VH-VL binders against Large ribosomal subunit protein uL10m (mRpL10). Designs and how they scored, part 56

Target 1, 224 residues: Large ribosomal subunit protein uL10m (mRpL10), of Drosophila melanogaster (Fruit fly) (q9vpl3)
Amino acid sequence: RGKINIQRPKAPHYERARVVAVTQPKYPELPKAKSCFKTRAERTQQQQENPYNEIIAREVRNWLDHSRLVAFFHLSSITADDIFRVRVQLHKQNLHLKSYGSKIIEQAVKNTRYEAIVPLFHSNHCIVFSPDPEKTAALLRIVRRVPQMVLLGGIVEETMLSRNQLVAYAQMPGLHAVQAQLVQTLSQAPGHLIQQLQAHQNSFVQVLDVHAKNQMNEETPKST

## First folded at step 5 (VH-VL)

Design x7 (from s2 with light chain K55D; framework fv_anetumab)
Fold by ESMFold2-Fast, scan of step 5:
Structure x7 (fold): chain C 224 residues (1-224), chain A 120 residues (1-120), chain B 111 residues (1-111)
Amino acid sequence: as target 1 above (224 residues)
Amino acid sequence: QVELVQSGAEVKKPGESLKISCKGSGYSFSEYWIGWVRQAPGKGLEWMGIIDPSDSYTRYSPSFQGQVTISADKSISTAYLQWSSLKASDTAMYYCARTLYDSSGHFDYWGQGTLVTVSS
Amino acid sequence: DIALTQPASVSGSPGQSITISCTGTSSDVGSYNLVSWYQQHPGKAPKLMIYEVSDRPSGVSNRFSGSKSGNTASLTISGLQAEDEADYYCSSYAGSNTYWVFGGGTKLTVL
């Protein structure tokens, strides 16, 4: 029983990130911001709150800088209760689920080595951060029970990994030399990674569209 | 190194119960899901269901929900497929296979198969 | 019958290239990059040859390649060899209601 919990180091900016995730009245993805035009006063307040967005973008960059494991997900419709349960399970493993607006992520990664991830966030998304890359397997075990979260890829030890490479990394516990070689191989083809991640995201979007169409007509034979 | 070993062939009569096994070795058993795939004589592959041995969470194909029970005992690295009452239509080869997570859609290592014959 | 559509048989001569198609719908093959291919010799367990459309596991010859266009995935075998003679099955993720579906299988004959 004398175990010291070395694998649960203090997460940077956890308290603020948690508050931001709960507080959503300023996010454009809310129906009010997307479904109707704001009044002049509301637009003026939004513009005057620009420093708030910069502070949150700095928080995101700090998460990226202090996390050895970052995983990107597409997030479909999920209840508040269900996402809360997932967040609790992840937190027990020192995995921190965060949701940020696309513009905030763009501001956070602009002029950094992570700028290439911006296209992944043009739709509904969430990110999981951890200071412990050994938690990749635990992350995948938890997330595979959440069909609303679709893994797009991630960053391990500051190197971008596709979904397949992140899965392979999780399959090699204790084989750090092989894991390091996978990470090194990816660093030689960053353009290929982004293309692959975008293709996977587009495939998921197509599924949502097809589901609606199948409700209207059972005819599935399409030429292609 | 990685190996899945299944129990031997079974010959049963309709109405009898049966439990077949799949033992994993050479890897951390609880880190991988175990899926079951059926192949009727001269027919193709058909997915039945999957189990996470870490907590015995299961998911079944709609065609097999209620027809079979999948279970696992992680202390002995073994997964099971069970019937309460066999039917002649259950005659098939049954494979177990491992996968890292259920949305990956691929099984990287397979057992050798267990032939189940149900006849009077 | 929720099986993906494969040709029942394909044949080729040693050294040739052959392609096996796997046609689904926009709710499975067309929607996900989660297509796998399995090789099965008579009396043996299936062996994973391709996963996630185009990736090869360790130990699989680079003569095997996978691709996808729309609702159709394809397995291509170049430099055909006698040991390639087997049944080939495609599989695709088909969403959270169905999970996985398999194709009907294709018998490859090497003449």
Scores: ipSAE 0.007, ipTM 0.456, lowest interface PAE 11.2, mean pLDDT 76

Design x70 (from x51 with heavy chain Q99E; framework fv_anetumab)
Fold by ESMFold2-Fast, scan of step 5:
Structure x70 (fold): chain C 224 residues (1-224), chain A 119 residues (1-119), chain B 111 residues (1-111)
Amino acid sequence: as target 1 above (224 residues)
Amino acid sequence: QVELVQSGAEVKKPGESLKISCKGSGYSFTEYWIGWVRQAPGKGLEWMGIIDPSDSYTRYSPSFQGQVTISADKSISTAYLQWSSLKASDTAMYYCARELDYSFPLDYWGQGTLVTVSS
Amino acid sequence: DIALTQPASVSGSPGQSITISCTGTSSDVGGYNYVSWYQQHPGKAPKLMIYDVSKRPSGVSNRFSGSKSGNTASLTISGLQAEDEADYYCSSYTSSSTWVVFGGGTKLTVL
């Protein structure tokens, strides 16, 4: 459909309105838009802090600190109706789908134990939070029907897990008495886990690149 | 052993309602989703939709959305496919099948229910 | 509904290898690794032979294998046997509605 800007400027005098109506389509507001863009860019560089971003970053930290289950996903193109349907199904299981800009995520996790997750958010992404780690199985069953959401990994009981480790955890939640030890066992060496998560992200980007190239190559023979 | 048993063949007139069943046994019914597939006489397979018996979440093929209703009763391990008003074009073999894994592959199939709609 | 494209028929002799293709678009076969293959004998329910492009369920002969390149998935049957004579259907997910689409089916004849 296109984008609609709500500006509500004051109406000009009749003679001026006629001149604007005739000239405006031929002379787009590019100079004004560019001047406003330049001024905003300069303001952004001069303003080191943004109170709005800090408020949202604090919200993200609260979700991370109060959630015993956090799952990270790459998000491919999806319609608003489809993502809303997914959000509703997740909410029924006390699973909360959130999306935040990569800069806000970086600001939220800087100097915290979660800082390692930043590389996961350099592409389209979303996060699912829950206070109940036993909902991991329910999460995976719901997301299975959403091929646009690709599981990258997660955090369970403040321990970072790869995709395969999170899937394994979903099979083991019945051992409540040893749950913390199970999480530690699945986590193994944290340094190696972080490298593994980054490798999976890079592999996924490479797969998308190969897929795009194959699509272009296959389309040309068909169209000709 | 895993088994899906479907209700018997049905002969109906156009405009009549119908509800056919698919009973699962030999596994935890709520752990697997149940899909429905149609096969018209002498034709191929058409995916109709799927249900998660744990919360009755359903997804339908666009071709069947509004034409049928899929439901399940987890207390008796049974899934259902229902029509409010049958048409002659609904004449087909209907299969229920269990979803295998983290995608839509159907690993165990019922024997099929033949539905014949004629005047 | 437009189904995935399969050849109407293929044929082979006992002991040979045959391949059945399944062609879709970037919104189904090309976009996801969720391709399945089913075998159907006359008068019987379909049987899952391959899922997730190349995985075999327990109990399916290793003579059956699957692969995918771009928008085309393939089922290969090696060491062809008389009992392999059946109709074969591919299926894939689609992104536009997250529904499953089947191919038109291929009749395999063992000569």
Scores: ipSAE 0.013, ipTM 0.488, lowest interface PAE 7.8, mean pLDDT 77
Fold by OpenDDE, second read of step 6:
Structure x70 (fold): chain C 224 residues (1-224), chain A 119 residues (1-119), chain B 111 residues (1-111)
Amino acid sequence: as target 1 above (224 residues)
Amino acid sequence: QVELVQSGAEVKKPGESLKISCKGSGYSFTEYWIGWVRQAPGKGLEWMGIIDPSDSYTRYSPSFQGQVTISADKSISTAYLQWSSLKASDTAMYYCARELDYSFPLDYWGQGTLVTVSS
Amino acid sequence: DIALTQPASVSGSPGQSITISCTGTSSDVGGYNYVSWYQQHPGKAPKLMIYDVSKRPSGVSNRFSGSKSGNTASLTISGLQAEDEADYYCSSYTSSSTWVVFGGGTKLTVL
């Protein structure tokens, strides 16, 4: 009985070969694990498609859309306890301190009017939201006592402001006060101008009258 | 006019407790923090700590942490500095001062309280 | 530990300009530091002279000015007067600390 050549087995009889060919299980091609060749970009995109991230991004958008005051801060080394304290202080003023990942922020503001804020989120950061722009002064007062919170900028009344502009804004009188002052100034301006114009005319008339009276007195001949 | 008035000079023995006061007037007491500064005889200024009277939040210098207690009673616009047990080394002038924030620090000072601790 | 170093003493004649330096030893002194200067006459409480590096409180003479370069803050007193003779202290908050640090103080003598 000839040594079964295991290395080059004799081709089976043509009938057996046919049966074997037809009965060979067609195994579905193992899905090429495309997952191993996902580019960093694709992985990042898949992470962006996390339903949870979308929910958080929606939350961020909601805060941005309903806030009239938004302030962006860099966070240096700060303890959780310190953050908590600041949060409580801010909360008492209806100021809401939130922290989000940079990717979440990017996702949240993508293709929105807020897209310009993305460069501010290059490091550890937090955001303070408020429905009341009049709370800007209160916000700055609180955070100025927290050296770990560095003001980067903000949005007030849909306008993006630099750090310096926010500080200046906080120092301004309230809108109503400014409006009142403006109205008062505008209301006084015409009156004052009229008074000044009339004052010069009246003074001139008075001088002329005095001059006329003096001339009349000189022309009255002393009837000896 | 803004004024901080401190309690009078104290002469104590080692081991005794002491509480000195600083009363603010002429401003909203809760809008400003009150800091305490120590100055030993012939020495420099030492920042001890600070308190927010609005919620009694306190910060201490590491050198004074656990050595003193800073407190405040906002109802009477008064801040306090207290020792549970005085040491001879606590002999110094103690100042309270008002602080708005880090950028505008101790702008008004009390007249100081001299504490003398001697056996 | 954050430390501020000042010269022990500085002297000048009336009418001269003098400068007192305050140097921080911590690497953290460079970014978000709030530097203030205090004047203290003998037996008196300190008085704020400069805050936020270069700003003067109301009532402080324009002869007093503050600056900062790198880790060194400077107080300059121009037109030196006899009344300027006092101890001067620098102070600072740092971004890494929540407490104030004072310099060792500088005694200014007007000759």
Scores: ipSAE 0.170, ipTM 0.644, lowest interface PAE 2.2, mean pLDDT 84

Design x71 (from x51 with heavy chain Q99D; framework fv_anetumab)
Fold by ESMFold2-Fast, scan of step 5:
Structure x71 (fold): chain C 224 residues (1-224), chain A 119 residues (1-119), chain B 111 residues (1-111)
Amino acid sequence: as target 1 above (224 residues)
Amino acid sequence: QVELVQSGAEVKKPGESLKISCKGSGYSFTEYWIGWVRQAPGKGLEWMGIIDPSDSYTRYSPSFQGQVTISADKSISTAYLQWSSLKASDTAMYYCARDLDYSFPLDYWGQGTLVTVSS
Amino acid sequence: DIALTQPASVSGSPGQSITISCTGTSSDVGGYNYVSWYQQHPGKAPKLMIYDVSKRPSGVSNRFSGSKSGNTASLTISGLQAEDEADYYCSSYTSSSTWVVFGGGTKLTVL
């Protein structure tokens, strides 16, 4: 609903057509008839002044704004057929693999809280976007079969996570699974277990309170 | 009930070709990948490679890349492991196993096919 | 690739607990929580006992548990029984080109 439509046709289309559209390059291109043969210097200048760079940067910003899961990868040499298969597998899980030039990414995130990600894109890279953060486990399951894609980190629910934090997030059971397990546990020993869980809840709240208070106190450490 | 049934034992001479099979039943064959694992006599397990039966996408361990071919025929729910020219060092038990939902744990295993290559 | 390191053998008495270790590197066991354990009885195909470090497939006894610390994963069998006597193999996803690497295997003897 109200999604950014970078695919054609916008709706509806067949599964095969959708897959092909998703895996096609997402760059606004000039028709060959309008692409002049230029000297290296002239092509460099034309690329620097290309108005399509802002259109692509806007697309990147829209993906960042509308995705609750963003994962950043270093991409080693990989064949077009292999990356196509990865893209298809990801798309089935509502995960969208995108590749953008480092300059475009810098333009997209400049003066935003995401500016810190720019160093991740100095070499060959790709980004996976999804509106569904519960798909993080599916993402890592698919990508672990692609040694050419190395996880660098990501953003979940607008929070930047390191590689290790994102891996840990992926390994946590979903909220519904956690609730189901809790119900089963409570049904096995209701009286004593409920008291134990309430004690753990109170301990957790106390730990959070102590952590919040200590966060300011640790700003001026005594000595290492 | 999920079951993987492999072809019978083979005795071959060096230089001969061979194709062994692994037939899946009790599940949707194209929804799971099939891996192949080798076990030389008295030795441990070695992962050889894997296939997605839905599109025949294959991936091989570097040790087995170019030495074997993995294929599948989804119309008969069967995966294959093939050698163009066998060597004595190919003597081993070969297992096929189902890969659980792209997560690499091999959850159901075939009974194994013993391949003996001798002169 | 070099296989993950497991002890060649381990032994225990009925009713006791034993632990089998599986040591790798930061690119396999240490880097990911994708460790599986397989049980193989003589002349039989392997059986999946543990996956994703600590998860049990349906039908596997709760006497089998898995854990991981740094580059070492462990399989623990509590209440050891005669039918537990078998070879045990660990395996891990690896970020190298091999995708999957197996341990050398551990022979468990129930005395």
Scores: ipSAE 0.008, ipTM 0.474, lowest interface PAE 8.4, mean pLDDT 76
Fold by OpenDDE, second read of step 6:
Structure x71 (fold): chain C 224 residues (1-224), chain A 119 residues (1-119), chain B 111 residues (1-111)
Amino acid sequence: as target 1 above (224 residues)
Amino acid sequence: QVELVQSGAEVKKPGESLKISCKGSGYSFTEYWIGWVRQAPGKGLEWMGIIDPSDSYTRYSPSFQGQVTISADKSISTAYLQWSSLKASDTAMYYCARDLDYSFPLDYWGQGTLVTVSS
Amino acid sequence: DIALTQPASVSGSPGQSITISCTGTSSDVGGYNYVSWYQQHPGKAPKLMIYDVSKRPSGVSNRFSGSKSGNTASLTISGLQAEDEADYYCSSYTSSSTWVVFGGGTKLTVL
């Protein structure tokens, strides 16, 4: 019984070789884990191409486009419970608290009029949306109770406002009140101007009348 | 014109209760928070706490938490500061002031209420 | 504990410019612009002079200005007048605290 050469096994009989060739399991080529060689840039790009991120980005755009009040906050060590509490309070005022990742925000506002807000999102942030700009005062009142929420700025009626400007806006009287005041002021301006313009003329006429009366009194001959 | 008017000076004994008042006028009382500040004789200002008159939400300094009660009656535009039991160390001038902004600057101040606690 | 440190006293002559500093112990004081300044004359209530580091309320003289560098806020009074003699207090609100803190106060003397 010839020593089985384990180093160079004799080729099997052609029939056996055929059977072995047909029965060899074709293992699918393991997908070359191209993923291991993806540069950080490629990984970041792939994350950007995540269909879910696109959906969320669209949501963000939708909120931005339909909101007349948008406020940006920095979050400092806030608990989930605290966030929930604030969310409920805001919701009661038709204010919607949302939190998005910086990358999502970047994607959402890329090549839009909102691109200027990207620098605000360098850390943990949340956004409050409202269709009603009159809710600005209510928003600020609520968030004052939450020191972990730091107001950075906002957008009101398509205008970007600083923190101070947003606070000032909240303190302004309602649009109707301001309009009424403006109308009143404008309506009074012409009257006052006319009065001032006529004041000198009226004074002059009065002086002339007095002078005329005095002259008439001097011309009345004392009928001796 | 915005004005805060506080109640008059008080002379009390240790252990007595006290409630002092601050009435706001010339503005919408519920739109602004009211803060309380203590000043002991010859000492600096101490922030005690603040109240939102609209719903009576209150925030206290840790030093005054549990020591005093801040309240408000929006129907009469009045804020209150009260003690359940006065101490000699409570002798001070107490100011109420209106909150101006998000960061709690106090823009209008009451005239102050002097509280003297002596045996 | 968050503390604000002020010099006990400063002095100046009429017409001079003086600066009062307010230094916070926490980085939070430097992180946010929530610093206010109050003037208090003897026997009177404090008056807000500056808020949000540099904002001036209506009715306050433009001689008063505020600034901040790092953890130190500063109140500058230009063209010093006799009427400026008073105690000055800084205050700050921080996100790390849920309350406002006052500095120890600075007595300004006009010579």
Scores: ipSAE 0.023, ipTM 0.586, lowest interface PAE 4.5, mean pLDDT 83

Design x72 (from x51 with heavy chain D101E; framework fv_anetumab)
Fold by OpenDDE, second read of step 6:
Structure x72 (fold): chain C 224 residues (1-224), chain A 119 residues (1-119), chain B 111 residues (1-111)
Amino acid sequence: as target 1 above (224 residues)
Amino acid sequence: QVELVQSGAEVKKPGESLKISCKGSGYSFTEYWIGWVRQAPGKGLEWMGIIDPSDSYTRYSPSFQGQVTISADKSISTAYLQWSSLKASDTAMYYCARQLEYSFPLDYWGQGTLVTVSS
Amino acid sequence: DIALTQPASVSGSPGQSITISCTGTSSDVGGYNYVSWYQQHPGKAPKLMIYDVSKRPSGVSNRFSGSKSGNTASLTISGLQAEDEADYYCSSYTSSSTWVVFGGGTKLTVL
């Protein structure tokens, strides 16, 4: 029985070769190892498809939609402890300090009226939300004492404001106070006008009466 | 007119508990904070802490943290400062003062409560 | 520790202008945006005289003014009167401390 040449095995009989060829398990082509190098684009897309990111994005949208005051800040070398301190102070004023990733913000505001805020989120940032626009002054007072928080801008009553405009807004009297002043001013204006108009008429009538009386006195002949 | 009226002078022994009061009037009590300031005899002013009467949120100076308790009853427009166990070193004049926010100055002051702790 | 340093005493004659300084430590440089000044007469409660460095509350004489340069805030009293004789305290709120700090106080004597 000849030494089985393991280096060059004799070709099997054609019938066996046919059977072997047909019975060879067709192993599914191993999925070409997609090069582990997911392009930055693919990684970004996969991150976008993270259900968790969608949940957070929804949360951000919810905050934006229910907030009448939104302020955007750049954070410069602030510690976690410092942030916590500021958060506590803000919370006392019903101001809510949140921090989100830029990608989450982009996802949250995509195809919304808030899309214009995306350019503000290129670096470390935080957002302060409030249901009360009257808290703008309080917010600015608190953050002015935190040099690590730089005001970039905000949204008040659905209007986007620059930093300077927010500062100006905070210095304005409350809406109710302004309305009250306006109503008072408007209510006084007609009265003053009427008084001025009547004053001139009354003065004219008085002058005429005096003139009439003087003429009557001149026409009374001294009956000698 | 805004007024803060504090409770009368107290004479206590070391180890005794004490609660002094500050009643606000002439303004909305819950819209302003109440701060407490200590002044030892012949010494300067020391800020102790502050309370928001609306929700009883409190903040203390590190020197007074755990040493005193600040509280408030908004139903009667009154803030309190209390000690669980007085020391001789607690002998001082204590002032309450109104503060719009924790970052605002103390704009109206009570008349002060003198606390004397002696054996 | 955050500390405000005041001179122990200052004096002036009636009609003169005097200045009381309040200097913060170097570590407090970022927090001196909110300086207040209080006047205290003997046996009386303190009274707010200046806030936010230079703002004057209603009812306070225009003879009192406040300023700040670097880490030093100043209270200036012009036209000094006998009634101005009192202790004066500066205070500051700092973001780092998140509490109010008082200076050591300055005794003003009117000669």
Scores: ipSAE 0.016, ipTM 0.546, lowest interface PAE 6.3, mean pLDDT 83
Fold by ESMFold2-Fast, scan of step 5:
Structure x72 (fold): chain C 224 residues (1-224), chain A 119 residues (1-119), chain B 111 residues (1-111)
Amino acid sequence: as target 1 above (224 residues)
Amino acid sequence: QVELVQSGAEVKKPGESLKISCKGSGYSFTEYWIGWVRQAPGKGLEWMGIIDPSDSYTRYSPSFQGQVTISADKSISTAYLQWSSLKASDTAMYYCARQLEYSFPLDYWGQGTLVTVSS
Amino acid sequence: DIALTQPASVSGSPGQSITISCTGTSSDVGGYNYVSWYQQHPGKAPKLMIYDVSKRPSGVSNRFSGSKSGNTASLTISGLQAEDEADYYCSSYTSSSTWVVFGGGTKLTVL
């Protein structure tokens, strides 16, 4: 006896260590050229020099028109490899991760019911599109392990939802009639929704920070 | 407590079919992928492929594509590795292991299933 | 599958430090910080010792440490003990295939 099972550490502590490693906020030194998304300066220059902004804006509008699920994310510094892994996981679920410049998004949604989303794209961002709203739960499962992607909110069945409303929607898979009713009862006026989405972004970051700190205490228990 | 339990050792003849199992417990089975790793006698580890039990999505190493089938039954938290026709060269220890995704490690391993294929 | 390059064997005495190298390309070890190390005792399943180049799972001795320079990752075992005698395998994520690739393995002998 006395053999420590080092091949299989105590599961709760190991799983929490992995979650902390994935969910911890960080300020990594990431060279701008190594980001899969262009820097703000590079995007501004490209948009000024790009004569095809209107064509790309139409592509965005087509995605919005043909997707029953659209989710908006704030994107912190992330490597090309990390975002590629996320794209692969999302793609197998028919979830399509797209990144567009803020001017292109503004041009695409201007004078549409979606114009209220423009303030969400003042910083680095990305959007996930799907024709299948049932994939919301799969989307949140995948993104939960990517601390660089922070859910801001989305559109389900043409209804704008805050982060908390999307989470609530995702928790009721397989009950389509109830989910449709939930979407109706959760919907709010666009102005109030945007304010809630911005507030919830800050709350989500705080929750991840608290969760990470609590798990750090569990990973490295004090010897005394 | 996270545990992966594999089926018992198998002794088969060339041309026979075989299906071995890997049962997960102590965690949410559909939140992690199951990878399969082969180790021929006295040789190193070879990654065979992976399955996501939530949607049965599979990815195979080119060396094993078409040679084996990986499947899973999420209702009983069990993954499978299957051969339609065994060859003597399939003699090896087969491990299943839990993996969150390709960039994450194989963090918990089954005890292994020894498959011996001889005439 | 492309195998990562490891020395076939390495030896040390109790109390010493040894290092095992794992060399790949810019598409695996050199390109990403997703290198893992596994320990395998004879007749046993492998055990994860290091992940993400330098991180240890709960329950792994702090005598084990990992590092990376360019296309070569290294596992260092300090204060070598008889129980460390085992086979060690590195592995890496690759961008060319989104799959896992293992090194050839290194037999550590403690005498």
Scores: ipSAE 0.007, ipTM 0.455, lowest interface PAE 9.1, mean pLDDT 77

